# Designs tried in a protein design chat: VH-VL binders against Lactate racemization regulatory protein (larR). Part 5

Target 1, 221 residues: Lactate racemization regulatory protein (larR), of Lactiplantibacillus plantarum (f9uss8)
Amino acid sequence: MVLTDIEYLLSYLEAHHVPTIKKKRHTYLTYHGLAEHYTYVLKDGIIKNSIILQDGREYNLSYIAKPDVISLLRDEVSRSTDQPFNVRIESEYATFYQVNRVAFWKYVNSTPELQNYVKNYYRKKLSENILRLQRMVMNGKKGAICAFIYSLVDLFGRKVNEGILIDFVVTNDDIAGFCGISSRSSVNRMLKELRTDGVITVKNHKFIIQDVSYLLDQIAN

## First folded at step 1 (VH-VL)

Design n11 (framework fv_namilumab)
Fold by ESMFold2-Fast, scan of step 1:
Structure n11 (fold): chain C 221 residues (1-221), chain A 119 residues (1-119), chain B 107 residues (1-107)
Amino acid sequence: as target 1 above (221 residues)
Amino acid sequence: QVQLVQSGAEVKKPGASVKVSCKAFGYTFTGYYLHWVRQAPGQGLEWVGWINPNSGGTNYAQKFQGRVTMTRDTSISTAYMELSRLRSDDTAVYYCARGPLRYYGMDVWGQGTMVTVSS
Amino acid sequence: DIQMTQSPSSVSASVGDRVTIACRASQSISSYLNWYQQRPGKAPQLLIYAASSLQSGVPSRFSGSGSGTDFTLTINSLQPEDFATYYCQQSYRTPYTFGGGTKLEIK
């Protein structure tokens, strides 16, 4: 009977007949630096946020795999503003509520439950970004990869006989982008070392973590 | 219904300037970059530059730097490319095309504007 | 600037044939490679983006593959409307650069 913050938001958007948009795998919902009039709320699917660095490298920021607002960094009033990230669809399809940005903030400002959602959203995103920063400042590429793999447990992890299955296909290019590593080949070599050492295995293109304590030992205090 | 419509053919003398327009229909004009690509008769495609219609920011190929200016008017969803100090080797069809920056291809193209530079 | 080299410059084929066109970048461009089709007197049309993603509305007989420096466009069962010029294009860094084009000709 009592809804979580996100369940309240979703029920509110349904009750107010907010339109949805459906996007296919590896298409983009939004692009970094381009204007948009909408706040998007993920209803179903998996997405990846990223930016392009000045030298052309892609830097990956996060996966979102559960219903959530994609970004609240844009202000409440401006008619047009730059998108903070590229948003790419990673599941076969993803579905979004598309809410006029000014209307979204009017909903929030008039609804205590939505104000609570926004407060918790910023706290959660700040925490996630601190963990991402920790990964980026880690000494050594292998440590960064270990920290990244461990970070996938909360989003995609499920227990199986062999260990913890990461129930999502993550490419070497995506790992390189999350870890700030310039070479897919370098990522592949380090993953082979982890497999040889019995830390991870791969089944149907998905990781299984066999030695969780090894990954945790690579994470900074 | 998403389309880009360009201005008509131009004939110019060497040393003149030409300004080609590209009007957007059926999408949010400020939501996509606009690229300009040219093609000389019987030749391949050559990228001239892009404009971010939201910010007005531009990026030009070095070959055209100092001769090309890209602008836009968001009130009429129209982008412009002005090429100055025209030479006979600037004779080409000039296309505008919509696309995201760096991630994807140009998915919607204008019909092209033939610019002929001759005395 | 990143140089894009297409091979072959022209290829002759019959309806129903499988055709492969190659594109090579002078340096790694990850998967930021697009393929376009251009018919005589027409604007180019996007076929494939991000090396392997099929553009909406494009027939499934078109496919793209590759990463880094070596890329391939494949047309599995040629139709009469497929006889056109094909261009690869990198969007990894400005200036964006196109391959020289491959003209697909009827035998």
Scores: ipSAE 0.000, ipTM 0.497, lowest interface PAE 13.1, mean pLDDT 84

Design n2 (from n1 with heavy chain D99G R100L Y101R D103F W104D L105W S106L G107P, light chain Y96W; framework fv_namilumab)
Fold by ESMFold2-Fast, scan of step 1:
Structure n2 (fold): chain C 221 residues (1-221), chain A 122 residues (1-122), chain B 107 residues (1-107)
Amino acid sequence: as target 1 above (221 residues)
Amino acid sequence: QVQLVQSGAEVKKPGASVKVSCKAFGYTFTGYYLHWVRQAPGQGLEWVGWINPNSGGTNYAQKFQGRVTMTRDTSISTAYMELSRLRSDDTAVYYCARGLRYFDWLPYFDYWGQGTMVTVSS
Amino acid sequence: DIQMTQSPSSVSASVGDRVTIACRASQSISSYLNWYQQRPGKAPQLLIYAASSLQSGVPSRFSGSGSGTDFTLTINSLQPEDFATYYCQQSYSTPWTFGGGTKLEIK
């Protein structure tokens, strides 16, 4: 049997008795600009990465809902340890492996399998970010919302009789932050258009995608 | 010299609880995980769980979940394993063993306590 | 849970013999395999960690090899003090599991 890159890393961390930390909904694991000595690996739960702008507006980078390293942007030498973004807990609880950053990079440097994991991690994250950027530039604001909603299928999607349930409450503020849209009301208007067109419906504050092909068509053009 | 010293033998009735201690000497107590491993008479080794003495965090084998509690007292460098609702098949020698140092990269049990015989009989 | 199978369950040998003990994991554990020696009435002692690394203070006649699912412990020239039970243990994932043991006894 083949392990995925992240399964290999998790097995390694578990085997080495790396400590875990558990955090409650809507608390922050860390903040942009805060000094940090740890590399965090999500074991369980849902988190949101963001940057809070000086005007108080939050620009959202990603949801992480499956085990993953939160960030590999900091190196093994801890002269400047500022966290590159905020990490907020979105599930009732989230659990993280809490790896000393210097120790994490010693693990990587001493282990060929982890060196491969890191190379693959950077390739994957770069490719995902470029693809996201391309969709945002090419498709305008409505296309950005469609691309974002489609991205939720992989994280939270569940097939139901009515279509694909996104089994997580995503607020209009979060959508605005992910799509670079300045107001909740603009997001609400575009979501209303998608509902009117039969593309999505909303039940108990969760989306159901009724026409996934429509979303894909917005991405392709 | 590194040494793990365990409490003495216990005889308990079914349904009772037992608390075994493991006192550490010769190293920084909070620097290493402590594991508990048991061995029924004439049988092999069975892992029970571990405690991180620094954080108090624990992990238990599923078989013992709900019956075992691991704790420590940092002021006296001592770890404890309490097993409740004892059954006759809990009769075993219980060992504490020193595990991985935090930040080391290979897990193994390098030092073991002498063992504590726990007998569960009517 | 990862199952560890040792073979043989017992082996008879004479002083000076070369003995090999096998250990098989039910799934790949890379090199996260340790070997312990247990003398009657005593606690186990670490012999080999990470499949092939000799613990400090352990005689060089002991060696380990293997990776993935198949591992061996070799004793190249048996001494009287080597007659004991040997256990393999995977440290790849929790719960840590041990083989059933191999009793090395005098022929």
Scores: ipSAE 0.000, ipTM 0.414, lowest interface PAE 19.2, mean pLDDT 82

Design n3 (framework fv_namilumab)
Fold by ESMFold2-Fast, scan of step 1:
Structure n3 (fold): chain C 221 residues (1-221), chain A 123 residues (1-123), chain B 107 residues (1-107)
Amino acid sequence: as target 1 above (221 residues)
Amino acid sequence: QVQLVQSGAEVKKPGASVKVSCKAFGYTFTDYYLHWVRQAPGQGLEWVGWINPDSGDTNYAQKFQGRVTMTRDTSISTAYMELSRLRSDDTAVYYCARDEYYDSSGYYPFDYWGQGTMVTVSS
Amino acid sequence: DIQMTQSPSSVSASVGDRVTIACRASQSISSYLNWYQQRPGKAPQLLIYAASSLQSGVPSRFSGSGSGTDFTLTINSLQPEDFATYYCQQSYDTPYTFGGGTKLEIK
């Protein structure tokens, strides 16, 4: 079969003339806790999912850099429910299919191929979350940073002479938020240690991973 | 209490070289790129280049390539810009400025500037 | 190189006026556009980064907008301390380039 699960979904949404919206860098598509009626499917661009913790800190959950449903955690029946995450645009523009949530679930419930997509989606997201929790709990701050940097390889990695370029600017605030570290200064100090040890370097504010095996060793423990 | 403090005014003859210093206070010197920007009297701002104080890597505007050299000394948190083969049209105030290294939103703003060093090239 | 063009090169205004300064890039620079204020005899100061983000400590009467090639700085209700020269700057690619400046003059 030519179409992947996500390709099938995108084709389905296009064939049914689902409207799209386009958002600029560093604007928000949705906010955690905002009442809304939509399921969003990323068509193009890069986004960041986050929540605001009780103490006001932002906790970052994921980047999404390939077409995917943003979240399927909202109730399928009621017309009003709160958004689970803040969704911020990280690319110059991002484009989304904007699907009425009740209509989305009606499509899924009437289409076996979309039911299969949803089943595989939940399985994948559950597996990813278990791995994220394992790395955060078991590896401490340094291991969490190493695991996070390594996770960027699949999304933004490009081979260059110096190593693996992470072709996306990731700030210390973003890293702190992904790793549950309270201070950008602590992140900066640990990144400096990795640079001193020859594990990473920085060119034009982007990481180059010079020693991939070191990062993997910190994750495995 | 971030501060960039530059060396004093210089008067040079055409063909000489000048070396301007920029000393950083109140932050970790190696965590932020330093840029050099010049401004001729009554004119606009012109970017000269940057140095990464951690690696020593530099990037210079093509106009200055072969005439400018940027260096740093991490032991005293000081960056240097040396411009050689001076011409009268090099007369300008030279500024150092810090951009956000890792902490930027990817937009590299120059958030703190030195006070400027007047370089006069005459006779 | 990316060329940055500011308009106007000078503008005369009175306290309380709303002033708009434009900046155009020769190619798309996304939102990699910064605005600086330079008062006579002083170093430039950062006002706005990422086209629209207000720097800490800068008065809310300053705002920026735009993306791609066309950008605007707006000063709402001009104050006496705002009479200065304003520069846009792209930080999208090296060499980093500045606009020619806009001198804001007392009418």
Scores: ipSAE 0.005, ipTM 0.461, lowest interface PAE 10.7, mean pLDDT 84

Design n4 (from n1 with heavy chain D99E R100G Y102E D103Y W104D L105S F109L, light chain S30D; framework fv_namilumab)
Fold by ESMFold2-Fast, scan of step 1:
Structure n4 (fold): chain C 221 residues (1-221), chain A 122 residues (1-122), chain B 107 residues (1-107)
Amino acid sequence: as target 1 above (221 residues)
Amino acid sequence: QVQLVQSGAEVKKPGASVKVSCKAFGYTFTGYYLHWVRQAPGQGLEWVGWINPNSGGTNYAQKFQGRVTMTRDTSISTAYMELSRLRSDDTAVYYCAREGYEYDSSGYLDYWGQGTMVTVSS
Amino acid sequence: DIQMTQSPSSVSASVGDRVTIACRASQSIDSYLNWYQQRPGKAPQLLIYAASSLQSGVPSRFSGSGSGTDFTLTINSLQPEDFATYYCQQSYSTPYTFGGGTKLEIK
């Protein structure tokens, strides 16, 4: 009977018949235009958050593969706020609740359970970002790739005969963006080295981790 | 299924600018880098640069830095290459091409547009 | 920049012949080498990627080999449609660079 904070939010949105939108793979959910008036809550699917740098390079922040609010950076008072990041759909389809931003914050401010959700959300995101910074940025390029691949275990990992299957297709462009590596060729070279060393293999364009200890050994902490 | 369709031939005077388009069909436009490669009459292939349609990020050969600008419009799956301050030696067929990749290989140009002839003459 | 040297610049051959084209990189490019065919008046077409991987739809008479700095394209039992210009290209680092081309002509 006891719901988690996110389960509570989802049941509340469903009970109040909040409109949903459905987006297909590799389209964008943007915070400009119509998105300026809404807080989006992922109901189903997998998305990728990224920042476009001034020189046009993409820096990838996270995959979200479980229901969650996409962003709480905008408050209830700002009429328009320029968002520095993009949201791209990575699953075949993703479904989002579209909650009017002012209405969302009124719900939060009037509901102790939702206030708790917001507090836990910020704590979770801060902790995740610190961990990513320490493990992904503090290591060299190969260590960053190893840390990134290992981080996919929690989101997409599944035990198979050959090792741990990462049950999601991650492109070399996405890996480059998550690791701050400027070229796909550099990423491919390092992935080829990991395959040659028997650390990973590839089946149907998905990674299988054969030597988890090697990945961990390449990560500083 | 996969097809890249380029805009028609252009004739320009020295000092002018030209903007060539490349419209993608049959695949997810933002999933693959697009390259621009040119070929002067009777000459070989010369790489101009690439654009990442997902981010808008670009990389240009040093020879063209400051004269070339690559952009895209994701709403119509179209990439553009604009070359400014045209010289007679910019006369060439300009191709757009999609970069393929796999986990153990990348950088191969798997589908090409039909080419756009740009003639720079007085 | 990585320089790609292609040899020979031209080859005369007959239908049914075996033809070999060489490509050399000025530094090691591992297996990041691709081969293209360009027929007169047409856009280039990918034949081989990653030095030895045959592109889908390309006839099996085409094969590639090599690694590091030295690479070869081989055409077994030449067909009439194979008379074209062939280019190698490195994708190890930007700027991407092409060989000067090899024109395959009917004898």
Scores: ipSAE 0.000, ipTM 0.445, lowest interface PAE 16.5, mean pLDDT 84

Design n5 (from n1 with heavy chain D99G R100W Y102S D103S W104G L105S S106Y G107L, light chain T94Y Y96L; framework fv_namilumab)
Fold by ESMFold2-Fast, scan of step 1:
Structure n5 (fold): chain C 221 residues (1-221), chain A 122 residues (1-122), chain B 107 residues (1-107)
Amino acid sequence: as target 1 above (221 residues)
Amino acid sequence: QVQLVQSGAEVKKPGASVKVSCKAFGYTFTGYYLHWVRQAPGQGLEWVGWINPNSGGTNYAQKFQGRVTMTRDTSISTAYMELSRLRSDDTAVYYCARGWYSSGSYLYFDYWGQGTMVTVSS
Amino acid sequence: DIQMTQSPSSVSASVGDRVTIACRASQSISSYLNWYQQRPGKAPQLLIYAASSLQSGVPSRFSGSGSGTDFTLTINSLQPEDFATYYCQQSYSYPLTFGGGTKLEIK
């Protein structure tokens, strides 16, 4: 059988008996700036990457809801070994492979399939970040919120009678942090407008997207 | 029945090298990691490293880096641990042990070899 | 490296006694803790994995408990074959590390 890049990585880590760690909802696996010797690979669960800005606000970088490496910004040679992000658990539990950083890069350097995974990882993350930057910069705060909500379709989207259910509770604080918006009240106002326009609705604290075309139009403008 | 059978006792002079073997029976040799653990006389257990018999990949405790080499021969289901530049404090019983993990990824050693006594003396 | 400390280093007991052996990790290891028994002149054998899971074939008088940094092995009613040295071992991170051992001796 032909494995995807991430399936190959997971199979490799299991075959190499790499230890795992399991963490509860709203605890932190690691912190931005913490000196650690580990590369973490999400095996199961949902996590949020963030940094703390100078004024104390949390800026949210990504949700990771499928198995993946948390970050490859640290290599075996770099002088800075500090963790680049806060990693908070968003599901009831999340499980991670906890790989010694030097050992991780030894695996990569000796395994062509893992080298391909790393190349594809960097391309994917760079492409995603360029697109996110383009959408946020060109479309203002409302466009940023629309782009963010649309990005949740790939991670948590499920078709229902009313539209596309985002099967994950996203708080207004999380939205503010992802969109660089300074207040929860500004997020509330813009979400209310989207509901009034029939673009989204909320059931059981989860979004249902009723008009995907509207979201895409706001991003494209 | 799973069994790990190790080579016989060795006596070496300081500065020499020793190569200990561990032959696996009763399971798929390439399906499980083999670890090496040593025990100096009257002392506790110390982890040396592991080898993946499928890939030949290895991981060694930092204390042994540069002195230990782990290899395997899949045709005879045998793993080897070679320790070089022997010192008197390398005198120990060396065990091979099969590493396995439960479905929750809890690693443990379910089967051990009988041990190989390595004595380093002039 | 995660340091594993066992207490006591030795204990004298009689057949039928309940014995407890403690193991402390220098940092949290969740439940990634194994217990091994080593009889004189023999290889270690697995008793308990994942802090509290009894290995197949091991008598039910053995039990393990604890999480985080503090762990206990309990032998509920000592039998003659239980006089041995016991080791805890963390499997949370590499390098794998063992406690110093607890020797269980006949009174």
Scores: ipSAE 0.000, ipTM 0.410, lowest interface PAE 20.7, mean pLDDT 84

Design n6 (framework fv_namilumab)
Fold by ESMFold2-Fast, scan of step 1:
Structure n6 (fold): chain C 221 residues (1-221), chain A 121 residues (1-121), chain B 107 residues (1-107)
Amino acid sequence: as target 1 above (221 residues)
Amino acid sequence: QVQLVQSGAEVKKPGASVKVSCKAFGYTFTGYYLHWVRQAPGQGLEWVGWINPNSGGTNYAQKFQGRVTMTRDTSISTAYMELSRLRSDDTAVYYCARDLGYSYGYEFDYWGQGTMVTVSS
Amino acid sequence: DIQMTQSPSSVSASVGDRVTIACRASQSISSYLNWYQQRPGKAPQLLIYAASSLQSGVPSRFSGSGSGTDFTLTINSLQPEDFATYYCQQSYSTPRTFGGGTKLEIK
């Protein structure tokens, strides 16, 4: 069979006996600013990338819920570099390949399939960053929340009779952090408006999106 | 129990306009895009366009640009496709189909029963 | 526009046979490929979405595979109700485009 780029990477890491590490819910794999010698590849689980601003607020960058490299922003040559963001485990457990960073880039540079993966990775991350900027600066606060909720459909969406279940518990603090909103009360008020308008409902602490078109209309192009 | 129910068959003369309706049941009408797909007798499926029922925003295939107009009435959960300046080769069954949109449900999971539009001189 | 090419245009088979239908996209569409079944005089019915995900209520004898540009629909152990026309459809970009269809006929 033909493997996808990420499946090729995973099989390559397994064939070369790269060690794995396992972390439990709400612990951190790495911290923003911490010196790091490894490239981490998520094998299983869900993680959240964030930074802590000087005023103590958490600014959330992304969830990763499928096997993928955590970050390729680190220098491919240096033996040590600062971690660009925090990585927190959001599933009960997450498992990672722990790859020496210099060795990782040697593999990439000698393997066309991995070069293709890296190229696609950068394109995807650039697109995600543009969307993130739109959420924060081009949309109003309500539009930012709508764009964020819609972004969860790809990661956690599952069809149910009432609409699309987001099969993952997302807290108001996490939403505030993803949307650059400084207060939980602002998030709660806007979520209440979306519930009142029939756009979303909440069952067992999880969102059900009843009006996807509304969310799309709130997103700046 | 999701269902899309379309209006009945139409017979039109060349140059006339036809307006087909699609009424949604069993889900939040504004939560899904509605697409229109046609099929000429004995031929394959051809995409016409979509409407976002919440905003009224539309996107039409280049072939139909300037001749097709898609609208909706949210108070009765009904979408409409109006095709103008009809030609004999517009004779087809026209289907509406539900689509979640760009990021999750990139499929037409429920279809209307179809509306036969016959254009004859 | 992304062109979708199906092969073959028709297949003759018997109840109990295994049948495969191919679909090729003119450019990479990742896994944004759906398969539909259409019986004469009826609306199409979704069988498979996202190249390999089986729609709820569809029998397990249907399966899909592939990614990028090359995709296949497989029907194991054909049943009488499976004799219909099958269409692939890309949902990667607008306009949405369909393959030309494959008619599955009784041998």
Scores: ipSAE 0.000, ipTM 0.415, lowest interface PAE 18.4, mean pLDDT 82

Design n7 (from n1 with heavy chain D99V R100D D103G W104S L105G G107Y Y108W Y111P; framework fv_namilumab)
Fold by ESMFold2-Fast, scan of step 1:
Structure n7 (fold): chain C 221 residues (1-221), chain A 122 residues (1-122), chain B 107 residues (1-107)
Amino acid sequence: as target 1 above (221 residues)
Amino acid sequence: QVQLVQSGAEVKKPGASVKVSCKAFGYTFTGYYLHWVRQAPGQGLEWVGWINPNSGGTNYAQKFQGRVTMTRDTSISTAYMELSRLRSDDTAVYYCARVDYYGSGSYWFDPWGQGTMVTVSS
Amino acid sequence: DIQMTQSPSSVSASVGDRVTIACRASQSISSYLNWYQQRPGKAPQLLIYAASSLQSGVPSRFSGSGSGTDFTLTINSLQPEDFATYYCQQSYSTPYTFGGGTKLEIK
């Protein structure tokens, strides 16, 4: 069978007995600003990337819910970036391959398939980050919340009778952190407006999107 | 503590099959690969293959391909190595060993089972 | 397959001596080299991993060095319990391969 780039990487790591580490919900795998000698590859679970500010506020960057390398910003000799962000476990458990950084780059340098994976990885992550930055500056706070909720459709969306279920519990604090909003209360007020407008509903702490076109209209403006 | 306990010595005739067991204690059985290594009397160590107890995936040394089968039973934390079409030169002590690892990405065999002597004689 | 060559195949020494055993890989294996001790009638026991890291519980008289293709195991101030066979093993890639062994015997 033909493997995707990430499937090839996972098979390669498994064949070479790369160790795995398993972490519980709401523990941290890595912290922003700390030196680390490993490259981590998510094997299973859901994680959240964030930056924790000096005053304890958290700015959230992304959820990762499919196998992927967490970061490739450090090569085998460079110190250009220490840990660029925090990694928190959001599923009950998450499992990672924990690869010595020098060993990871030895694998890449000796394997054309892994070289292609790395090239495509950088291109993809750069494009994703540019699009994220564009959305952050284009919309007001309510537009940011609408854009964020819409982004959850691809990761956690499931069609149900009432609309599109976001099959993952996202807290108001997490939404505040993703949208750069300083107050959980402000997030709650804007979510109430969306519920009143018939755009979303909440069932068992999970969102159901009832009017996708409304979200898209708010993003466009 | 962490240990691997193997089944007892076996005496077989040429052409027969032997199945050696290796039971794991003191760690999560599915979290670590298990390797099999043999040692003929007065000779060095020879790698036979490995099993991933989580997936059931295996990899065998070319020399044993078609004659060796590795399996596991996760409900009793036990791995098995079955070697068929036995020859007199298969006489050896067979060891199971856990692949352990550290944050450096380095791998090593620790612990080892006590070994199972398999004698093939007519 | 990566071939591992040990030298010498046997060495005789006295208690208190310093002994060095060499191991050579047929290609570069970085620092992915382990050393095991096997006493007569016993299973092998890990001494050194990652070329130079001492396993917990192993006496400090054992040390490993080297990288790439050339590696050494050194035993400082040999003790009676050290008379055994020593094996190097590469952990760089599967299949995992062992050296032919070095038997350390009393002079």
Scores: ipSAE 0.000, ipTM 0.427, lowest interface PAE 18.4, mean pLDDT 82

